# VHH binders against EKC/KEOPS complex subunit cgi121 (cgi121): the designs that were tried, part 10

Target 1, 174 residues: EKC/KEOPS complex subunit cgi121 (cgi121), of Schizosaccharomyces pombe (q9p7j3)
Amino acid sequence: MILPLFPETQVHVFVYENVSNCAAIHEQLISQNPIYDYAFLDAATILYKKQVYSAIIRALEDRRDEQMKTKTIHSEVILSLSPKTEISSAFRQFSMTKKSKNIVVVKIDSKLTEEEEFERLDKLVEGNRVEFSDEELQKLIDFKVLKKNYKLDPSTLENPLASILSSIALRGYS

## First folded at step 1 (VHH)

Design e47 (framework vhh_8emy_2)
Fold by ESMFold2-Fast, scan of step 1:
Formats: sequence, C-alpha cells, structure tokens
Structure e47 (fold): chain B 174 residues (1-174), chain A 121 residues (1-121)
Amino acid sequence: as target 1 above (174 residues)
Amino acid sequence: QVQLQESGGGLVQPGSSLRLSCAASGFTFSNYDMHWVRQAPGKGPEWVSSITTGGGYTNYATSVKGRFSISRDNPSKTLYLQMNSLRPEDSAVYYCAKGRYSWSTRPEDSRGQGTQVTVSS
C-alpha cells in the first residue's frame, strides 16, 4: 500500500490466525533479531483497518518531524496505537505476547514486494493468513481489551471508530 | 518491588578500566531487557547501553562504542558494564534500569541508587 502523504513509503499489513509459535516469535522480538523487524500486534487489540493505518501515519509523521520516541519505525507504530506516550504501557497493551493466538504484522520501508514479504513471514509465522479487512479483524478482536486500552464507555462502544482514531491522533494530551 | 543495586564505581585515572555490577531483585530478571544510563552533574540522563533478555543483542551510545561492553548473568540476576579506556567525560553516576523491549529509545523508570564513577588525575 501507498499512503497519500508518504508515497515513497511501502507499507504491508498481514493478519494471521491460529498462530502456534507466538512464544518463539516473542523471544526473537525481545532479542532484537533483525530478521523479525516488523510490528507484531495482538489481533485482540485491533478492530479496524483504519486503526492500524492511523497508527502507521502517526509513526511516519513522528519520523518525518524527528520526534520518534522509540528506536525503530515498527516500535513507533506500536506506541502510536496507544492513547498515551508511555512506551512500556503501549507494548503491554498492543504487542503480541507468548500467549497470543492471532496477530497483525506491519512492515514499513520494505524493499520486497508483498508476495516476497509473505514468503519471508510464512517461514517465521506458523499460522493461517487471512485478509486484512474489517470483517476478518472483527472476528479476532477482544472487546474487553479494546474498551480498556482506549477507555471506552458504554456510550461510545456502539460506534468506537471515531474515539479510537481521536485517541491515536491526540496521544500525549491525555 | 523492583530493586536494583549498582556497585563498582570509584575514582580512577584516565585510561583506566572499571567493571560495574547491578544486582536485581523483585522481578524475573531473565524476562527483561536491561540498560545502563548515566548522569553527569548539571546534565540530563544519557543512555549508555542495552542488552536483550538472553544477551544475544547489545547496543551502545556512540560516545562509548568500542570502549564499553554490557553483559548479564541471568542465573545470578546480575547486569555488568565493563568500561575500558575511561575518559574524564565518562564521569557520572551510573544507573541500571529494567525494560521490556530494548528497541525502545527509553529505558523504564525503575532505576537503582546509582554508582559514582569519577575519572580524574
């Protein structure tokens, strides 16, 4: 995918369900293995495609403006999903864990095509790839986790999209 | 509950070596990336080095790269910083800090009391 404000930035997003090796992937991530330079998100935290794209755009804006708070663009995507700027909190809320079963994987600045990235990821992820769509994401979301992460009340739960996007755009302002 | 206790600092001459230690308790040490941060008088804190949970990956600030080596011993719950070819500008209080992910540019706020390193003739 090509973003209008960042046309030279190549973005790929993959969704995997029923992943059996999350513990092994997690160990590679905490070891900073460069082969695993992706944003690995727990699909239980992602409800909409726009949620992921908003975090990507925010991370790219922070990189453009030399305001990144994390070491890599991929960790900045994870931070950007959070309504707060606390790095450890964002990772606990949105990153995959050893117990994750479904994941969303983001790659930014790839020199590879989507198909080539899929071939690489298929060697790393033991699960079934599904379409990156609102329909598929809605099958994997945990609404209790979503409500907690974005502090949603009953009045916003029926249409949470605007609240989620505002939280991503206004992070750091409480 | 997180407790970190640094030691090994002292007064040394330029060109000398020191080995700092950090004893950790109150958390599962092997599950966390660890960092060294220093603060000189009148300056803000400066990140020095990071090491991942298993010790497989390390990172260093440009100012210390090639001179300092970070390591850890998970069974003894101890973090180390080997400092070689010390310079006056390395003088600072050195703190260890825990973090979950070392690709973060900021370590977590949990720090010990620090150990003073002074490099002077």
Scores: ipSAE 0.000, ipTM 0.140, lowest interface PAE 13.4, mean pLDDT 81

Design e48 (framework vhh_8emy_2)
Fold by ESMFold2-Fast, scan of step 1:
Structure e48 (fold): chain B 174 residues (1-174), chain A 121 residues (1-121)
Amino acid sequence: as target 1 above (174 residues)
Amino acid sequence: QVQLQESGGGLVQPGSSLRLSCAASGFTFSNYDMHWVRQAPGKGPEWVSSITTGGGYTNYATSVKGRFSISRDNPSKTLYLQMNSLRPEDSAVYYCARTKYPGSWYSEDYRGQGTQVTVSS
């Protein structure tokens, strides 16, 4: 996918449900295996496609402006989902854990086609592929996790999109 | 078994310099980003500095930028913090820490026992 503000940047987003090997993937991420250079997110934390794209855009802006706070663009995406600039908290809140069952995987700067990345990820992830769509994401979200991560009150839960996007955009100021 | 052992702390005068060392064992040191974190009595831990696996990128807390330098020697499995122009507010226990998640700067899974730095006239 091509983003209007970053037309030269290749972006692929994949969603897997019923993943059985999250513990094994988590061990590879902890060991910094370069084959696993993706942003692995817990799908329980993602409600909208726009939420993911907003974090990607923020991360790409930080890279462009030489303001990245983490080592890789993929870790910067994870940080950018958080309303705060605390790296440890962002990873605890949004990153896949060994207990995760549904995941969202982001790849930036891929030199591979979407098909080729899917083939590669299918070898790493033991789960069922689903469409990256608001409909599919809404089947995997945990609203208690979402509310806690973005500090949403009950009145915001009827239309949380604007609040989530503002939290990502204003990161550290609200 | 991951072990991180800090050394080089002590009592110094304001304006002085100290070099802290951290000896790593029980893991492949060259595969991990490393941090220095400090904690003064009554305060929470404060991230000080980070360095990537090959030493190509470093980051510093605003409070120490321009005064402190982080470096590493992968063959000897040692992390360093060169502290110049020390101030009383730099007084703290300094911890060597290993990065928990790939590419994260402040996320840690192991800390050493710490080394005490006291800056007093």
Scores: ipSAE 0.000, ipTM 0.207, lowest interface PAE 10.3, mean pLDDT 83

Design e49 (framework vhh_8emy_2)
Fold by ESMFold2-Fast, scan of step 1:
Structure e49 (fold): chain B 174 residues (1-174), chain A 121 residues (1-121)
Amino acid sequence: as target 1 above (174 residues)
Amino acid sequence: QVQLQESGGGLVQPGSSLRLSCAASGFTFSNYDMHWVRQAPGKGPEWVSSITTGGGYTNYATSVKGRFSISRDNPSKTLYLQMNSLRPEDSAVYYCAKDYWSGLSFETDYRGQGTQVTVSS
């Protein structure tokens, strides 16, 4: 997908449910294996497509402005999902863990076509790929996790989209 | 004064084809991703298809993959949806929508008045 503010940047987002090898993937991420250069997110933390796109746009803005706080654009996406600028907290809140069952995977600046990325990623992830859609994400979200990560009160939780997007866009300013 | 005007709907038999159009004005059409969304009576809105700013990438809901084709003509500021092999389940009001990102919100609900598609025998 090409973003309106970054029309030259290629973005691919994949969703996998019932993943059986999260512990193995996590080990590869800790060892910084370059074939795993993606943002691996726990789907329990993602409610909307717009939430993911907002974080991608924020990460791309930080890269454009030479203000990235992390070493890769993919880790910057993970940081950008958090309403705070503290790196370790963001990773604990949004990254895939060894116990994750459903994941969202983001690839930016791929040198491969979307189809080739699908083929490569399907070999790394032992799970069922589903569509990147609000409907599919709604089946995988954990509302307790969402409330904690974005500090939502009960009234905001009934319609959290605007609050989540504002938190991502204004990270470090509110 | 963002304006989106859908057209091309109608009553057709199963297996038929229709081409929907969306005429855009009041914004720089070539700077925005565009979407088709549909809503059947008594149901919530369902995303159907998306196309990127330059038309280089398209996405489709699983229910329409292989049957529908989205395209755009930036010089004429028009979005299209070619619908083939129509099924009764495709009956809905079809809306054209654009993405909007301002740094504070993300919106796709700048839809027009819609165009009715009815597929019945």
Scores: ipSAE 0.000, ipTM 0.107, lowest interface PAE 16.8, mean pLDDT 81

Design e5 (from e1 with R98K D99E L100G S101L Y102P F103Y G104F L106T T107D P108S E109R T110D; framework vhh_8emy_2)
Fold by ESMFold2-Fast, scan of step 1:
Structure e5 (fold): chain B 174 residues (1-174), chain A 122 residues (1-122)
Amino acid sequence: as target 1 above (174 residues)
Amino acid sequence: QVQLQESGGGLVQPGSSLRLSCAASGFTFSSYWMHWVRQAPGKGPEWVSSISSGGSSTNYATSVKGRFSISRDNPSKTLYLQMNSLRPEDSAVYYCAKEGLPYFSTDSRDSRGQGTQVTVSS
């Protein structure tokens, strides 16, 4: 994928359902294994493609402006999904856990093609790859989690896109 | 304040062994995973090994697996890295690091020691 504001930046997003080894992946992430340098998101928290792209754009803007709060662009993507600037809270809200079943994986600045990254991830993730589409994401979302993370009331939950994107665009500084 | 102090580095010939130590203070050492990370001149940091809070689980980078052994002594608040069969490619500054968010997520500079230099050269 090419982003209009960042045409030099390669972005790949993968979605896996029915992942059986989330506990093993999580263990590698907390051990800080750089082979797992991706943004591993719990699909229960992601409703739209635009939600992920907005967080990626925000993270890239923070990197461009030398204002990243985390060590890597991938962790900055996870932070950028949160309406608040608190790093540990953002990770608890959006990052995959040992109990996750479905995940969204983001890779930025890959030296590999999308197909090569897929082959690499297929060796790390024991699950079924599905299309990165609003339709597939709608099957994996947990609306209770979404409501809590973005503080949506029942009326907003019926059409949450604008509220979610506004929360991300505010960079957590409002 | 987290304080980590590495020691045990030096200049050795290929095939030699070294044991690195890391003295920890300022936090409850026995409650956190600990890591060894290395950085060679002109390169980014490379994760080497991790050990669970109780010492029962360990992980290693593919490049060092079978040659290096991580261990800890919680009563003395010390982390160790036993390095065997050293290669020129192992030359780097070695840092110990306290558990944080996943490697790609945290700026671990505040949770890393000053490092100890290992040089493997003939």
Scores: ipSAE 0.011, ipTM 0.232, lowest interface PAE 9.4, mean pLDDT 83

Design e50 (from e37 with K98R D99G R100D L101F Y102W F103S S105Y W106T T107P P108E E109R; framework vhh_8emy_2)
Fold by ESMFold2-Fast, scan of step 1:
Structure e50 (fold): chain B 174 residues (1-174), chain A 122 residues (1-122)
Amino acid sequence: as target 1 above (174 residues)
Amino acid sequence: QVQLQESGGGLVQPGSSLRLSCAASGFTFSNYDMHWVRQAPGKGPEWVSSITTGGGYTNYATSVKGRFSISRDNPSKTLYLQMNSLRPEDSAVYYCARGDFWSGYTPERDYRGQGTQVTVSS
């Protein structure tokens, strides 16, 4: 995907169901193995494609403005999903854990095609790839997790898109 | 057991300089990126500056860029923040933090002790 404000930045997003090796992946992430330089998200926290893209745009803006709070652009994507600028809370809320079963994986700055990146990820992730679409994401979401992460009230829970995007975009701006 | 001990704060007048130190123990200091974070009364934590493992890359918040300088001495396991041209808005408790992000570690676990208070006033 090509973002209008960041046309030279390559972005790939992958969705995996029924991942059996999340504990092994998580161990590689805590060791900061550069082969795993991706944003690994728990799919239980992601409802819309726009939610992921909003976090990517915010992370790219923070990198452009030299305001990144984390070590990598991929960690910054995870932070940017959170309505608050607090690294530990963002990772607890959105990153994959040893117990995750469905994941969303983001790669930024790849010079590989989407197909080539998938072939590499297929060696790291033991699960079934599905389309990155609102329809597929809505099969994997946990609405109780979503409600807690974005502090959604009853009036917004049935149509939360605007509230989620506002939470991501306005973090630190107001 | 990870421990970080901040020092060097104090009461200074606007335009003054201070140098903060953070003594690290309980882990291999040279394997981690390090950060300075500050918190003013009634406000949430604000990221100030970061430095990579070897000191080859540094980042600063826009509010302090050009005035503050982060550095580290891996043999002595010490992180520094040189603060120049201090402003009243810089008044806060300053904490150093270890750069554990991918593991889901809490940055607060690296706030050993109470931090170091910086007050910029008359």
Scores: ipSAE 0.013, ipTM 0.218, lowest interface PAE 8.3, mean pLDDT 82

Design e51 (framework vhh_8emy_2)
Fold by ESMFold2-Fast, scan of step 1:
Structure e51 (fold): chain B 174 residues (1-174), chain A 121 residues (1-121)
Amino acid sequence: as target 1 above (174 residues)
Amino acid sequence: QVQLQESGGGLVQPGSSLRLSCAASGFTFSNYDMHWVRQAPGKGPEWVSSITTGGGYTNYATSVKGRFSISRDNPSKTLYLQMNSLRPEDSAVYYCAKESPWFGELTSDYRGQGTQVTVSS
């Protein structure tokens, strides 16, 4: 995918359901294995493609402006999903855990095609690949988690997209 | 320059309690989330617990949840880990970290020297 504001940046987003090895992946992330340099998100927290893209754009803007709060662009994506600038809160809210079942994986600055990244990730992730689409994401979301992460009341939960995107765009300034 | 100094480890028997401390200097302690990470011989680092800047939010690894408690004292620039009901599998060197290990980027630059905890009879 090509982003209008960042046309030179390669972005790939992958969705896996029924992942059986999340504990093993989590250990590799803690151990700083460079093979696992991706943003690993819990799919229970992601409702829309635009939610992920908004976080990616915010992370790329922070990198462009030399204002990243974290050490990698992938960590910055995870932080950018949160309405607050608190790093550990963002990771608790959105990052994959040892108990996750479905995950969303983001790769920025890939030198590989989408197909080549799938071949690489299929060796790391023991699960079923599904399309990165609003339809598939809506099958994996946990609305209780979404409500808690974005502090949605019953009126905004009816149509949360605008509220979520506003929270991402105004992170640290609201 | 950032410095973190852990203390409070030792040799204890299963079921015992220990309280670890981390003294911070060289940065504004109250502005950073703080973390405890442990590493057993021959194993990679394992994240144990995290606490936000004001202490309002804490999180724990599943293996220690309900037994360990993280806290901080910003005026004294000290991070604590209260460890109860210790088990042999808790034996490790415990490190205080300024940056979240959730990045997968626990660097030596922000990790202290560590304090050894051994749980054995």
Scores: ipSAE 0.000, ipTM 0.150, lowest interface PAE 11.6, mean pLDDT 82

Design e52 (framework vhh_8emy_2)
Fold by ESMFold2-Fast, scan of step 1:
Structure e52 (fold): chain B 174 residues (1-174), chain A 121 residues (1-121)
Amino acid sequence: as target 1 above (174 residues)
Amino acid sequence: QVQLQESGGGLVQPGSSLRLSCAASGFTFSNYDMHWVRQAPGKGPEWVSSITTGGGYTNYATSVKGRFSISRDNPSKTLYLQMNSLRPEDSAVYYCARHYDILTGSPRDYRGQGTQVTVSS
């Protein structure tokens, strides 16, 4: 991934289908196991690559400006996906749960190559890797969840990209 | 008044090279990161390349990496884009921008009229 304003920042995004161990991963996240220092998102909430990129850039801007509201860059990515500034609400809306089946995983500041991260994540995630692409994401999205999280009307649901990006931007993209 | 004036476009054959220029005025050029953005007919704007204030860091879209080179000359207040190994897919109007908003995929600050690049056989 190439970020124009953060050229030195290493960013990797992974997508997994049919994950069978979400409950186990969730327990590791609750216990704050440093091995699981990633942003684990429910793929049911993500429709576009730009949606994820927008949240990453917002989080990196907040870190640069010393305005992070959460303890890690990865939790800041999760917060940045939400149109609201309330942390617990954002996590409830976008984080993976014990019941999740498809996930999007974001790693920032990795010392590993993309291939090495895949090898590492393959040991943590019991599922099938797929390409991080709009096409693959559109197979995993739950439009009912998307509509609820971004408060979309039926008319905007036909082409929701601009509304989603505006919602993320209004969270303090300055 | 902020002004950005692009030039250097034209009609070229695949595999050719072009060098685009952007002349800036009305602001302190050396205080701003600068960007190149392109827009093909019927498509939205696509970010192409960025350069930091001092020229120390550059970034490129995957589609142009290895073929394009961005540079700047702060004393002359000029931004450049060296385009090598041009492909038909590079055909677009090219704009320089003082600010590129990744969230909306468009330049948010003043941009010039652009310069047309057409790559055809």
Scores: ipSAE 0.000, ipTM 0.111, lowest interface PAE 15.7, mean pLDDT 81

Design e53 (from e37 with D99G R100Y L101S Y102S F103S G104W S105L W106P T107D P108R; framework vhh_8emy_2)
Fold by ESMFold2-Fast, scan of step 1:
Structure e53 (fold): chain B 174 residues (1-174), chain A 122 residues (1-122)
Amino acid sequence: as target 1 above (174 residues)
Amino acid sequence: QVQLQESGGGLVQPGSSLRLSCAASGFTFSNYDMHWVRQAPGKGPEWVSSITTGGGYTNYATSVKGRFSISRDNPSKTLYLQMNSLRPEDSAVYYCAKGYSSSWLPDREDYRGQGTQVTVSS
């Protein structure tokens, strides 16, 4: 996808369901294996495509402005999903765990083509790749997790998009 | 062998200040992000603050933001936590934690020290 304020930045987003090897992936992330340089998100936390893109835009703005709070653009995407500026809380809330079943994977500044990233990720992730669409994401979301992460009340749960996007955009400024 | 040695804890009155220190050895201190984590009796561990390798970026838990300040001195291999306006709810064992060299993931710490007790009571 081409972002209006970052047209030169390559962004790829992949969704996998029924992943059986999250524990193995988690160990590779802990070991800092550069092959796994992606943002691995728990799909239980993602409801909309716009939610992911808003976090990517925020991370890219922080990188542009030399205001990144984490070491990599991919970890900055994870932080940017959180309504708070707390790195540890953001990772607990949004990142993949060894118990995750469905994941969203973000790659920024890839040196590979989209097809090459598909081939590479399909070797790393033991699961079924599905379309990155609101329809597919809504099959994987856990509304209890979403409500807790964004502090949503019953009135906002009926249409949470604006609240979620506002939380991402205004992180640290409230 | 990685070693982290915390000091500076104690018993203080509400509103007081304390400065915690962490002396690091057995690794190249300047190559790692460092963190402070605390644990109160009967509660799980809570991340408090993080600082990047060069000290260029810091972050704080909302409960301590504006009161606590994290800093580091790479030449002396020491991490600090300046705690101001202490509250009873700040009472906990405070741990110095070594992060992974390429990661800002404080909940995925590579090593933790033995801790130093902070008690805030009248």
Scores: ipSAE 0.000, ipTM 0.221, lowest interface PAE 10.3, mean pLDDT 83

Design e6 (from e1 with D99E L100S S101Y Y102L F103W L106D E109S T110D S111L; framework vhh_8emy_2)
Fold by ESMFold2-Fast, scan of step 1:
Structure e6 (fold): chain B 174 residues (1-174), chain A 122 residues (1-122)
Amino acid sequence: as target 1 above (174 residues)
Amino acid sequence: QVQLQESGGGLVQPGSSLRLSCAASGFTFSSYWMHWVRQAPGKGPEWVSSISSGGSSTNYATSVKGRFSISRDNPSKTLYLQMNSLRPEDSAVYYCARESYLWGSDTPSDLRGQGTQVTVSS
């Protein structure tokens, strides 16, 4: 994907369902293995493509404007999904865990083509790759998790897109 | 921290003028189209006006065309809405909003401020 404000930045987003090795991946992330320099998100927290793109755009803007609060652009994407600027809470809310079953993986500044990233990630992730689409994401979402993370009431949960995007854009205002 | 902060609202009588301001911080203001949207009690949001990143293009809702004027000052990172000949039906919370150019999307904004209340009554 090419972002209008960041045309030089290569962005790839991958979705995997039925992942069996999340515990092993999580261990690599804790050890800061550079091979795993991606944003690994729990698909239970992602409802729309626009949700992921909004977080990516915000992270890229924060990097450009020298206001990143985390060490890497990928960590900044995870933080940017959260309605609050509290790093530990954002990671607890949106990052994959040892118990995750479905994941969304974001790569920014890839030196590889999308096809080459597919080959690389398919070696790291033991699961089924599916299309990054609203249709596929909506099969994997956990509405209880979504409601908790964005503080949605039951009426907002019927059509949450605007509320989610506002939460991402207006971190600090719940 | 990316923020938009509106100001300039208040209680005025019909026929009056107000100038709303929106102070932007935490992003490259000059790179984005900006919008004003409003929401009256019990109603959905209504788009009011848009301005291009460099200020060369402006658009207005039919209900405000000829009365409202949108402008921006990129050096000070501020968006303005000059509202003339105000009417009771203009009463609403006014929000400034940043254009979002998400892939495959005409989403009006991925960022809007807290809003400023405009009440027009006699």
Scores: ipSAE 0.000, ipTM 0.084, lowest interface PAE 21.9, mean pLDDT 80

Design e7 (from e1 with R98K L100E S101G F103Y G104W L106D P108S E109G T110P S111Y; framework vhh_8emy_2)
Fold by ESMFold2-Fast, scan of step 1:
Structure e7 (fold): chain B 174 residues (1-174), chain A 122 residues (1-122)
Amino acid sequence: as target 1 above (174 residues)
Amino acid sequence: QVQLQESGGGLVQPGSSLRLSCAASGFTFSSYWMHWVRQAPGKGPEWVSSISSGGSSTNYATSVKGRFSISRDNPSKTLYLQMNSLRPEDSAVYYCAKDEGYYWSDTSGPYRGQGTQVTVSS
């Protein structure tokens, strides 16, 4: 994907369902193993492709403006999904946990081709890869989790896209 | 156990300077990035500055860039924040923080010190 504000930035997004090794992946992330330098999100928190892209754009804006609050661009993506600046809260709300079953994985600024990232990531994740599409994400979302994370009321829950994007704060930049 | 002790805060006039210190123990100080974070009354924490384990890389929030300078002395296990040209909006409790490896780590742990109060009043 090419982002309008960051045309030189290479972005890859992968979706895995029925992942059996989330606890092992979590241990590698805690140990800061550089092989696992990706943003690992719980798919229960992601409803739309635009939600992920909005968080990526916000993270890239923070990096451009030297305003990153976290150590890596990938952790900044996780923070950027949250309507708040609190790092611990954002990670609890959006990041993969040892008990996660379905995950969304983001890679920014890869030195590898998309095909090479697919091959590498398929070796790290023990699950079934599915298409990164609104249709597939809709099958994995937990609306109770989404409602809590973005403080949605019943009237916005039927069509929450605008509320979610406003919370991430793209302000017309896509 | 990670222990961090901040000091050097106080009440100063706008335009003044202060130097904050953070004494670290309970971990291999020279192996970790260190951060300064501040929190004003009724507001969430705001990241201020970061320094790499060897001191070769530093980052600053835009609001303090050019006015604040982060440094460290690994032999004495001490982190510093030199604050120049202080403004009323810099008033906050300042905390030093050990980098826990933000990647999925529980950053709510006791890695944050007790804090030191900075009040810039005119």
Scores: ipSAE 0.013, ipTM 0.174, lowest interface PAE 8.2, mean pLDDT 81

Design e8 (from e1 with L100T S101E F103Y L106D T107Y E109T T110S S111P; framework vhh_8emy_2)
Fold by ESMFold2-Fast, scan of step 1:
Structure e8 (fold): chain B 174 residues (1-174), chain A 122 residues (1-122)
Amino acid sequence: as target 1 above (174 residues)
Amino acid sequence: QVQLQESGGGLVQPGSSLRLSCAASGFTFSSYWMHWVRQAPGKGPEWVSSISSGGSSTNYATSVKGRFSISRDNPSKTLYLQMNSLRPEDSAVYYCARDTEYYGSDYPTSPRGQGTQVTVSS
């Protein structure tokens, strides 16, 4: 994927459903095994491709401007999904847990092709790959989780995209 | 149980270099990210640098980028911070810290020991 403001930055996004080894992956993330240097998101929190892209763009802007609050670009993607500036809250809201079943995985600055990253991730993730598309994401979302994370009221639930994107872009200014 | 012992600080003039060491024991050193954190008098802790468990990834605070270099030797269980072109603003007690049980972030981890004092003056 090519981002208009970051044309030299390689970005890959993968979606896995029915993942059986989230607890094992979580242990690798806690031990900070460099093989697992990806942003592992709970798919229950992601409704749109644009939501993920907006968080990636915000993280890349923060890295460009030397305003990153976390120690890796992948952690910054997780933080950037949150409408608040608090790191612990963002990880609780959006990152994969031991109990996650469906995940979205983001890789930034990969020197590998998308196909090579798939081969690598398929060794780490015990689940079924699906297309990164709004249609597939909408099968995995938990609207109760989404509503809580972005503080959506009933009037915004019909068309939450603009509210979500605004929350990501204006994080910390509200 | 977990023990971290910093050394290598001292009094130096602006423009000088120092190399700090941190000897680790009581845990599997090669399995953890490690950090350097500093605290100047009257100020809160400031994260300085981080290094991944295998040493392949490093991060630096903007204020030290290009001047400081973090490294580690897993066989000897030692963390290092090479500090070049020291400035009066670098004066602080330097602590090494083992990463928390959390995915990578710049949250300060609990330092161990007394730290090592670095004073850049005159």
Scores: ipSAE 0.006, ipTM 0.128, lowest interface PAE 9.9, mean pLDDT 82

